# VH-VL binders against Uncharacterized protein AF_1118: the designs that were tried, part 4

Target 1, 158 residues: Uncharacterized protein AF_1118, of Archaeoglobus fulgidus (o29147)
Amino acid sequence: EDFSMDAEQLAVVLLKNTISNLEMSNKFVEILDNSGSDSVYQNLWGVIYGALAVMAVNNEVTTALLDEVSKSQELSSKVGDAINSLGENSTVVFGDVNGSKGLTLILRKESEVLQNGSYPYSDNETLSEAYARVVAEFTSRSVDFIVKLFSKIDEAWV

## First folded at step 24 (VH-VL; from AA1 with light chain S31T A51V)

Design BB4
Fold by ESMFold2, last read:
Structure BB4 (fold): chain C 158 residues (1-158), chain A 122 residues (1-122), chain B 107 residues (1-107)
Amino acid sequence: as target 1 above (158 residues)
Amino acid sequence: EVQLVQSGAEVKKPGSSVKVSCKASGGRFSSYAMSWVRQAPGQGLEWIGRIIPIFGTANYNQKFKDRATLTVDKSTSTAYMELSSLRSEDTAVYYCARSDYYWSGRNYFDYWGQGTLVTVSS
Amino acid sequence: DIQMTQSPSSVSASVGDRVTITCKASQGISTYVAWYQQKPGKSPKLLIYWVSTLQSGVPSRFSDSGSGTDFTLTISSLQPEDFATYFCQQHNSYPLTFGGGTKVEIK
């Protein structure tokens, strides 16, 4: 059905969604730590290498495609038209410095919502409390994850 | 511990209105949405609509849009469902039920009221 | 509207039996199915959501499977407290809709 939201309501929904996504990310790291196996982190280096190899191949494919596009006036014109359309509509999409439209309006509303300490998130927390909690945990777990990952780099290629 | 406590059973005549209350406790009322669902005797469950207390906005199943009104009183943590122009087919148990509201993947109901029997007869 | 067709409408079973209940959606609903248990005179109680995610406090003998349009709730070994009516619910789109229910009875 037709559900609509003003900018403040959308900011609240986006903040709840962001908090939930960070909670899931923190849970993933917790699962890795609770696996009981240092080999999980060693094997993650294999996954990282595979992802980097795919990215390298993708970059080579993209470069070859861009070379072919650059040789074609028709294809180059289509790319240029897309860039010009985004530029001509950039204020609609990204907004202005005052935060009156576009993405900057949402960012301004998110800041205002977080500064208002009364917006609820859950049974036990406001939005600002939940956001502070998940960011602090995400920061701590990201450092721990990086330390554990790089502690196994010597063993990854044995 | 979250509890949803509804008002008592009612007997109504065709053409009248009924207003059922649902008082929430043990949780934060403004953090969730409140839906209303009914169950006729021997029939399945039917979603009527929902209201989001922090926004004060309600959304309705099109079937009930012209007859149902959902409201909240945040100061008493109470949701209300009013159904007008009652018919015998509206005889059912009416439940309030709690869900999240920020995406469709969370529109399941983790807590339910005890139900309110509304009987329409004459 | 998405119609949820639940079968069977009733099942007679003994303690220890395995019971299977199905729901079919009239169009694709991804994994957005929830299952509820309702005992006589009581309100529904959430069992499982998002296919395979058990609500806190729900015994592991309850499981489900499916994706798209066909979904199944399984009770691996019935206990005396499991004799109840079970409902599926789609939460993919509005209006939210429920299956017609399956009554699990003692044989």
Scores: ipSAE 0.005, ipTM 0.575, lowest interface PAE 10.0, mean pLDDT 80
Fold by ESMFold2, fold request of step 26:
Structure BB4 (fold): chain C 158 residues (1-158), chain A 122 residues (1-122), chain B 107 residues (1-107)
Amino acid sequence: as target 1 above (158 residues)
Amino acid sequence: EVQLVQSGAEVKKPGSSVKVSCKASGGRFSSYAMSWVRQAPGQGLEWIGRIIPIFGTANYNQKFKDRATLTVDKSTSTAYMELSSLRSEDTAVYYCARSDYYWSGRNYFDYWGQGTLVTVSS
Amino acid sequence: DIQMTQSPSSVSASVGDRVTITCKASQGISTYVAWYQQKPGKSPKLLIYWVSTLQSGVPSRFSDSGSGTDFTLTISSLQPEDFATYFCQQHNSYPLTFGGGTKVEIK
């Protein structure tokens, strides 16, 4: 409460946390690669890496999901029914699908911050540059994991 | 390459105020928060508050909320800490220190200024 | 506010000794502890910023451990340049708070 923020400031802080979580997830994969551990151990840490990465990008996925829900009458009705079960405060908490209030406002502000291109992340990167870097690394490591996994399945057939 | 250079030592009378500067170079000033931490002679460290240059907003330790004012000049990459209603107990070395401004976690100080001795005496 | 209780307040030790410093938080802070070294007349220097994550250039003889409320900094083989005062800091929540410090001096 002593550290109040408007929606744009909160979006910047949350994006910095998301980028940091993705950097940590990529570091975990790097530690696993350097350890040279058994294939079972590598597969286990691949699942852990995937879970950490999903938690780090949830805000982006949530925005995309809300956009898709707004295009489907069936899905919109199911979301509406769930919101109605939360009582008269549901619109205040979750907002509308256009992102004018609540959680959807924060998610829209995060998208706007990423589009701006001028918000800083570190000494050498903007938020947009850092986000692109960590997502590209995450994608590359996920492909490497899938290729390694399926190559081990092929070798399991004697 | 990141460097924080503070203004020189000051001697002040009780009841007056002091304004300490901290000029940053070698890094991106707007990417981080600037905190102020003090250390009385032979004592530990006490966090005063922080300011986020990109927002221009400052947050204070409750102990200092009524007497401390943190500001920045982005054009010169300089942070300022002003402490009013000085007492002898405010005699300390005052440091500026750089940190991130995450919601929680990663709020540690990777670069520190050289310190500014403020002496409060009659 | 989270209180950080650091012990001991001072340690007399010889070169080559193993030194252990403890910090206890008044409530859980996960792994969000940082450790600083401060030599006489100088500003603090960051050693470790999460449990077991050393700042670049910090010798491997420095390590820490802990989670929740109890944290330990260890210097495995004390060197002449390690005689200094050490502080813990929680960075879980505001206000950021420091331990009282531990002065490591030559026996």
Scores: ipSAE 0.013, ipTM 0.596, lowest interface PAE 7.5, mean pLDDT 74
Fold by ESMFold2, fold request of step 26:
Structure BB4 (fold): chain C 158 residues (1-158), chain A 122 residues (1-122), chain B 107 residues (1-107)
Amino acid sequence: as target 1 above (158 residues)
Amino acid sequence: EVQLVQSGAEVKKPGSSVKVSCKASGGRFSSYAMSWVRQAPGQGLEWIGRIIPIFGTANYNQKFKDRATLTVDKSTSTAYMELSSLRSEDTAVYYCARSDYYWSGRNYFDYWGQGTLVTVSS
Amino acid sequence: DIQMTQSPSSVSASVGDRVTITCKASQGISTYVAWYQQKPGKSPKLLIYWVSTLQSGVPSRFSDSGSGTDFTLTISSLQPEDFATYFCQQHNSYPLTFGGGTKVEIK
């Protein structure tokens, strides 16, 4: 058909969609933090967290993202701070979080696209830069959100 | 600031071809798709197709697939639309318009060229 | 193809009036509607996308609502610069399609 795509084109388009969805998810988490409703926090946590965790914990894509982040001192520091915050709080929330399974070809192509720092995302960013930014923001917001959520669950019990 | 500047008006005879240019500036040409949309006098807007500069590939509205050709010159940040076998009903203002590109076509046009009037008359 | 049916084709209104324009899709398009303003002799200008997301610099008197197949654009208090033609666009699927337009005129 007129709109068919090869695997590389599909990978680029899916990465753009993933980045956009993660940007929206980061914004949604910010709205939940500001909602003032503990019920909204608790009722939506599982769905939002599951979606964000799958987006953020993909071994091949995460590796390509971290390689690109290492090229920017500002991004590297931001990601490092977010990762440290996650590690400091991960035993409260996660235990062992594993990457997603399946999607082997598309994940490989996404990794290849991210390793090629020339693919653009926006006027100011490549795909790699944008993905690194949204993962850093996601990690930072997710740790704070999750710590607050589990703190509120504990408070609700006693 | 992003600007899309199109070539000037054209007067063409039936059966001929027209090639309209759209030069982009102030933005990252390779980050987006370029679409072409036309507006006949007294009519609404009609999407012709789009081209993705990073891939050099174009996709067309089925209505135009046999007559329209979209190309880009990345070195000059310029998109082109060629429409062949012109008829009087092809008289319209032709716009280039920038959008993102997604698999599902979740695209709206944030920047538009000034338009190019193409008049087809005998 | 998804057809976008826009109504009314024109509306005559005064400054300060509330104007509502409707757009109906032939199939469900979720919230993927964009709205454009086109002044005479000018190219279209993006106002709103994804239902309720205002483009930067667009006044807050513009709003929209809807989901599925039925969508509305509302101008809460019409200003002199708002006299123009407005049209909707679905951006859910290819081919991208537009409504027929609504001309907002001075009464």
Scores: ipSAE 0.013, ipTM 0.575, lowest interface PAE 8.1, mean pLDDT 73
Fold by OpenDDE, last read:
Structure BB4 (fold): chain C 158 residues (1-158), chain A 122 residues (1-122), chain B 107 residues (1-107)
Amino acid sequence: as target 1 above (158 residues)
Amino acid sequence: EVQLVQSGAEVKKPGSSVKVSCKASGGRFSSYAMSWVRQAPGQGLEWIGRIIPIFGTANYNQKFKDRATLTVDKSTSTAYMELSSLRSEDTAVYYCARSDYYWSGRNYFDYWGQGTLVTVSS
Amino acid sequence: DIQMTQSPSSVSASVGDRVTITCKASQGISTYVAWYQQKPGKSPKLLIYWVSTLQSGVPSRFSDSGSGTDFTLTISSLQPEDFATYFCQQHNSYPLTFGGGTKVEIK
C-alpha cells in the first residue's frame, strides 16, 4: 500500500473517517432504539457498569505499575526519555499556533477543506454538508438516547 | 445513474499479463474507491485490491500484491487492473466495484461492472 | 484474514417461504457486513450494506440482523425473482472477504 499523501489528502481522509464514525454511532443508536425491547437499555446499563468496573481494575493495575516504575531508576529513565523525546519534538508533532506543521497543520487543512465547501463526500453531498448533517444527527440522537437510557435506570437496577 | 463498464473478455497464455479497464460514468469518481473482485467459475468472490482515484493510492490482498497493479485515469474516470504472471487458476470473471474509502466500514460495493472474463489456457 | 463462513451452501424453497442465510465471522466485525444477490451471468447486486440498512430500491422483504460474529439475512416471503445466489461480505478490515455463497433454488 502507498502511504504517501500530502496534508490536504490526509485531511480529506480524516474528515471522511470522522463523518463515517459518527454515522456508525448514529446507526448503532438507531439499532438499539429499534430493537423492540426495553431490555436493551437494562442490558446496556449492565455493560456500562461492567466497563466501569473493568476500568477501575485497570486503574488499580496502572497505579501499581506506575508505582513500580517510580521505584526503579532504570524504568523511570526510560519513561522520562520517552516524555523528553515528545517534549523536544512537540512543535514537530503537535504543531504551532499558525498550523504550519504537525497536528495543527492537519487541523488547519481540515478547516480549509470545510471552508472551501467544494470537496465531495458522496454523490449527493459535499464534505461540509455531510459533516454538518451527521453532527446534527449525532447531537440529536445522543440527547435522545441519553434521555431514554436514563429513563430506564430504575428498571435496570431494581 | 452510476454505471461501470468494463473491457471485453480476454484469452491469455500462462505467464502473460492482462489489463482490464473499468470506465465509470455518473456519480463522482473522485469521491469513491474502486475495488477489483474476481470469481472463478462456480466459485465465490475474492477481493483483489482497492485504489483511491483521488490519491492514486492502492492496497492489495496479500495474495495478489506481487502480481496485481491498480491504476486510474482520472481524466477519463477509468480504473485499470493489471495482473501479471497469469496462471490457469487466474481464470475467472473479474469485476470492478465501487466503494468508499474509509479506514474501516463502508468498504461495501454499491455498483459493479458487468464483469470481464479472463481465460488463461495453454 | 477474517473468514466468513456462510451457511447453508444451498437451500431449496418455494415461493412464499421464509429463507434464512447465516454468516459467521472468524472474529468480531461489529456490524460491518454487506449482503449481495447474484443471478447467473450477472454481477452481484448490493442488498444490504450494513445491519438494518437496505440499499435503495431493495424490497423490504429483505432484512438482516447480527453483530459481532453472527449475521443473518432473511427473506420474509420468497418471490420468483429471488431465486439466486447470495453472498455476505465483511467490510470491517482488509483484506475484504466474502462468504462462500448460498444458492436459493426452487423446490
Scores: ipSAE 0.361, ipTM 0.747, lowest interface PAE 1.6, mean pLDDT 87

Design BB4
Fold by ESMFold2, last read:
Structure BB4 (fold): chain C 158 residues (1-158), chain A 122 residues (1-122), chain B 107 residues (1-107)
Amino acid sequence: as target 1 above (158 residues)
Amino acid sequence: EVQLVQSGAEVKKPGSSVKVSCKASGGRFSSYAMSWVRQAPGQGLEWIGRIIPIFGTANYNQKFKDRATLTVDKSTSTAYMELSSLRSEDTAVYYCARSDYYWSGRNYFDYWGQGTLVTVSS
Amino acid sequence: DIQMTQSPSSVSASVGDRVTITCKASQGISTYVAWYQQKPGKSPKLLIYWVSTLQSGVPSRFSDSGSGTDFTLTISSLQPEDFATYFCQQHNSYPLTFGGGTKVEIK
């Protein structure tokens, strides 16, 4: 297999994958909204959490958490100890406050890619357009799911 | 509608090279990867490599790595495959084919060119 | 490289017959298989991907099944336009590889 990929290319690939996963999750929610079973909705929450986790990796919240690890001697030492059993360089893997290396670089590049409206996603959309669409759809469908889920617990509705 | 239109058939001598073009229309050229796949007469399909136009980077099947060169011209939405040091066993129909590039689960080919017959004969 | 072993190499069948084509991967490829139809003198046409996802415009008589290493394509009731060669393709890893093809012929 002969290929290579820098951090910007990886960020574009990860964003396309994230958008695709959210599209599939939104479709799955459509199917389950026609279900008469609340237990089916419980299983759907695992799918939504998976999509939310991917989105969190693709936003600044994850960057801030990784930056905090890179600034803490205590947390960096724990991470570094684990990495030392597998390798030697926690800053290479996790990065630094400015997002110059590691995972924080990738997350910074994802943010930059989303802010740049010229990166294509598909024949009809840029990455930023597709991301906005899937987030809006995910939010809209999730509100109905959350209301139905919590209505079984919330005494004010039933 | 997405269309991939390839250059015409070619007859080549052993040891020479060939460059096949694939012009895309009806879609966003830079949104996808372009692969090249060949089919010897009466035989199956063999993947040569792919190129991602937005990055300009190519990946090759190791079998072709030393002889194949994939390029793109984004301004004309055209992909090119050049195969050098041609042999008689390179006689085949060469296809361009489009796929996504961001996830292995999407490396299937939704649109194909019409094919370009390359004949290598003494 | 992942080898895709497709069988049979040919099938003689009549209109209305059920045709089954198998494809075996040399290692696990999850559900990352695609199936193509190729008529003489034409380029391949995508039929199915991700096991059971039909490409738009493909008749419902085409289906597939499998996971891991063993996959099948089924044509439930063969029609005159279905006489063609069929290929499987794995897209789990590079290089992308194809089965050897199955020619469906008129009996």
Scores: ipSAE 0.006, ipTM 0.561, lowest interface PAE 10.4, mean pLDDT 74
Fold by OpenDDE, last read:
Structure BB4 (fold): chain C 158 residues (1-158), chain A 122 residues (1-122), chain B 107 residues (1-107)
Amino acid sequence: as target 1 above (158 residues)
Amino acid sequence: EVQLVQSGAEVKKPGSSVKVSCKASGGRFSSYAMSWVRQAPGQGLEWIGRIIPIFGTANYNQKFKDRATLTVDKSTSTAYMELSSLRSEDTAVYYCARSDYYWSGRNYFDYWGQGTLVTVSS
Amino acid sequence: DIQMTQSPSSVSASVGDRVTITCKASQGISTYVAWYQQKPGKSPKLLIYWVSTLQSGVPSRFSDSGSGTDFTLTISSLQPEDFATYFCQQHNSYPLTFGGGTKVEIK
């Protein structure tokens, strides 16, 4: 995408992206439901366990790196300088309570776009309508999905 | 019913420019993006660029960035593609095609114009 | 740029046959592949824009599968109106790119 856009334009694109991601998530659940096989949930647990294993290894690597950094005054100083730099520029990056800059500006613009209720999403829906629709669908499907998933936890592939 | 209607066939000399129009109807022009895709005779499809009418911003294939210019007229729901410094290799059918605009995953084309044949010959 | 290698370039088949077309990406593109049908002298027509997601009005005999770099379009039972050229397209990253096409011909 083009990053040369104002805050309102960025807010619209971000909202569209959020809606799209939720639609894809809903579609994924639909595909699982239509598979006609309970084994997909067992296999999904296998994927989840695999992901957790990767995360655990990643955490070990991260911890090892942090330990090495802590043993070096030079490296610790570099990390400290980076944190200080971020702190000194926190208002620029994160913004303020008025939403006048940084991330708070983007959030305020997203809120403004949704409250307006007239920004377009598709031929048939506004951004507000589409967001409401996909959230409702996601909520409805999520409960059933979670129940089905956990009902197979004892049969998970590990 | 969404329809994209393009301008008629063009015959151009090498070195000249061509401007093709694409008028959209039956949908929300500002909800989507408009891409241009060409197809040389007996060849595959090549993406030229995309414009987002609501923003007026365009993204180009690097191959065409110096010769292609995409514009829109929101009041008439019409998209335009201008290609300059035409060469014989630019002879092709040019399509306008509607897509959505996301960071990723929605750059497919659900509606196409009927195509405009541009012939470049000396 | 991401290259989409489509195979076969052509296939001869009869009505009722199962036809499979493959598309290989030069790098991982998740599931961001679309499939189009094009008849002579006509514009491409969108068939599928995401895994197991048919465009409105597309017959259920069309289906797709794949993730990462390998993708397939399947016509379960070829009909007379299905003789055409088919294209894959990646919409993972710019520039957008298409496969070379597969012409489905009458045997």
Scores: ipSAE 0.354, ipTM 0.751, lowest interface PAE 1.6, mean pLDDT 88
Fold by ESMFold2, fold request of step 26:
Structure BB4 (fold): chain C 158 residues (1-158), chain A 122 residues (1-122), chain B 107 residues (1-107)
Amino acid sequence: as target 1 above (158 residues)
Amino acid sequence: EVQLVQSGAEVKKPGSSVKVSCKASGGRFSSYAMSWVRQAPGQGLEWIGRIIPIFGTANYNQKFKDRATLTVDKSTSTAYMELSSLRSEDTAVYYCARSDYYWSGRNYFDYWGQGTLVTVSS
Amino acid sequence: DIQMTQSPSSVSASVGDRVTITCKASQGISTYVAWYQQKPGKSPKLLIYWVSTLQSGVPSRFSDSGSGTDFTLTISSLQPEDFATYFCQQHNSYPLTFGGGTKVEIK
């Protein structure tokens, strides 16, 4: 395939993909929220926590969080140990915690792209605007779902 | 409303080159990739390549790699396809078509230009 | 390259008929198939992608099914505006490739 990208281009592509996946997750939550089943809501609690964890991971790649992680000798050592235990190309794949190479470089570039505010997502939105929209929608739908779930649990057990 | 408007029909001699333009309006040019697809008379569709305007990078169907050149002018929201060393079998309608670029599962074309007939005669 | 083999090459049908078009990939392509409608003298128009996802403004009489290598487009009740040529496209891998087309003709 004739496909080549630098780290910034790859970061833009990965952010668009992440936003798209969160849009799909929001649709999934919307469908479940409209379903009338108490046991289904209880059984899907882990799905809600999983989605929130994905959002938290994306927030961890912000410049402020990445900079703080890079200053931690404990976390830098853990990343270094994991890289040393990998086979060939481990440094190329993971990189260091400072965001100089590998995956950590891509995550730092994602943070920089989001902070820029000018990168396009769609006809009507930048990456920053789309990311803010999907996070706000996810938070609103997840809170409403969780409130309804716990209210229904209280009703059933009170 | 998104519109892709292409340059007019052309008649070319074998061995020459053609450059077709595709001007985008009504959408954000830098948010998508622009592909070029051709359709020989009475035949199906053949993907030539695509270009990502925000990066300025292109990738090509290997069949056309040595003869096709895709470029963009972001200031005018215009994509270009140049095909060199023309042969009679290059006679076709050439379309620009836009798609997303970040994932192979979104490499389908939601908007198409009106097409540009290129005729290569002896 | 993934070859898309489309059949039939043409079908003659009346308004209200159910029309079925098949497309077979030379390799597995998951659900990454799109379908296009092309009227004479016009550009292709996207109908369906990701198997079963209708493009905005496409009537619900259009549906598709399939996975892996075998895919089907169905028009449940043919309308006068549906007489056109239909193409499948795989978007699983480069180069992007299309089926040979199916012309849906009146009567």
Scores: ipSAE 0.006, ipTM 0.573, lowest interface PAE 9.4, mean pLDDT 74
Fold by OpenDDE, last read:
Structure BB4 (fold): chain C 158 residues (1-158), chain A 122 residues (1-122), chain B 107 residues (1-107)
Amino acid sequence: as target 1 above (158 residues)
Amino acid sequence: EVQLVQSGAEVKKPGSSVKVSCKASGGRFSSYAMSWVRQAPGQGLEWIGRIIPIFGTANYNQKFKDRATLTVDKSTSTAYMELSSLRSEDTAVYYCARSDYYWSGRNYFDYWGQGTLVTVSS
Amino acid sequence: DIQMTQSPSSVSASVGDRVTITCKASQGISTYVAWYQQKPGKSPKLLIYWVSTLQSGVPSRFSDSGSGTDFTLTISSLQPEDFATYFCQQHNSYPLTFGGGTKVEIK
């Protein structure tokens, strides 16, 4: 995507991205459901466990790196400079209470786009309609998926 | 029904430019992106670039970034692809193809133009 | 760039046959693969996208599978109208790239 776009354009793209992510999640659940194999859920527990294990390892690595940084004045100074730079530009980066800058501007624009309710998403839906649809579908599928997943928890480690 | 209708066949000399048009109907032109894909005779498909009509922003295959220019006329729901400095290797059928526009992952093409043959010969 | 290696380049089959076409990506592309059918003198037609999502109007005899780098298109029972060239395409990242195509021809 082209990042040289105004706030409204960015908001539209971000909203579409959110909708797309939810649709992809729904698709993933659909694929699992249609697999016809109960072992899919068993294997999914393995994936979840693996992901958690990786996260734990990454956390340890991060901690180790931070410890190493703390032992180096040069590295600490670089980190400090970066933090100071963010602090000095906090309004530009994060925005203000009026939503005129940074992330607050993006959020405000997203809200405006959704509230408008007329911005097109597809041939048949507005952004608001599409967002509502995918959220409803996601909620429905997620509940069913969770029930099925947990129903197989006792078989996950056999 | 969504339709993409392209301009007619072109015969061009090497070094010249060609501009192909693609008129969309039956859908929301501003809700989608328009890509251009070419196919040399007996060959596969090659993506040239994509434009998002509502924004007017385009991104290109690096192979074509210096020679291809994508534009749109929103008032007529028409997309244009101009290719300059034509070479014999540019001889191909050029297609416009519609897709959604997102960060990524949605660039599959649900509707295609009928194609425009561009022949480059001395 | 992500290279899509499609195999075979050509396959001879009869009506009723099961036809399998494979596409291998040079790097992981999740499930972002689309399949197209192209008949001579015509533009490509979208069959499947996002792995297992059939385009509206596409017969159920068409299916696909895969994730990561290896993808497969299957025609469970080849029909007369299915003789054509098929292409895979990754829609994961730019530049968008297509497989070389597989011509399904009559035996």
Scores: ipSAE 0.364, ipTM 0.763, lowest interface PAE 1.6, mean pLDDT 88

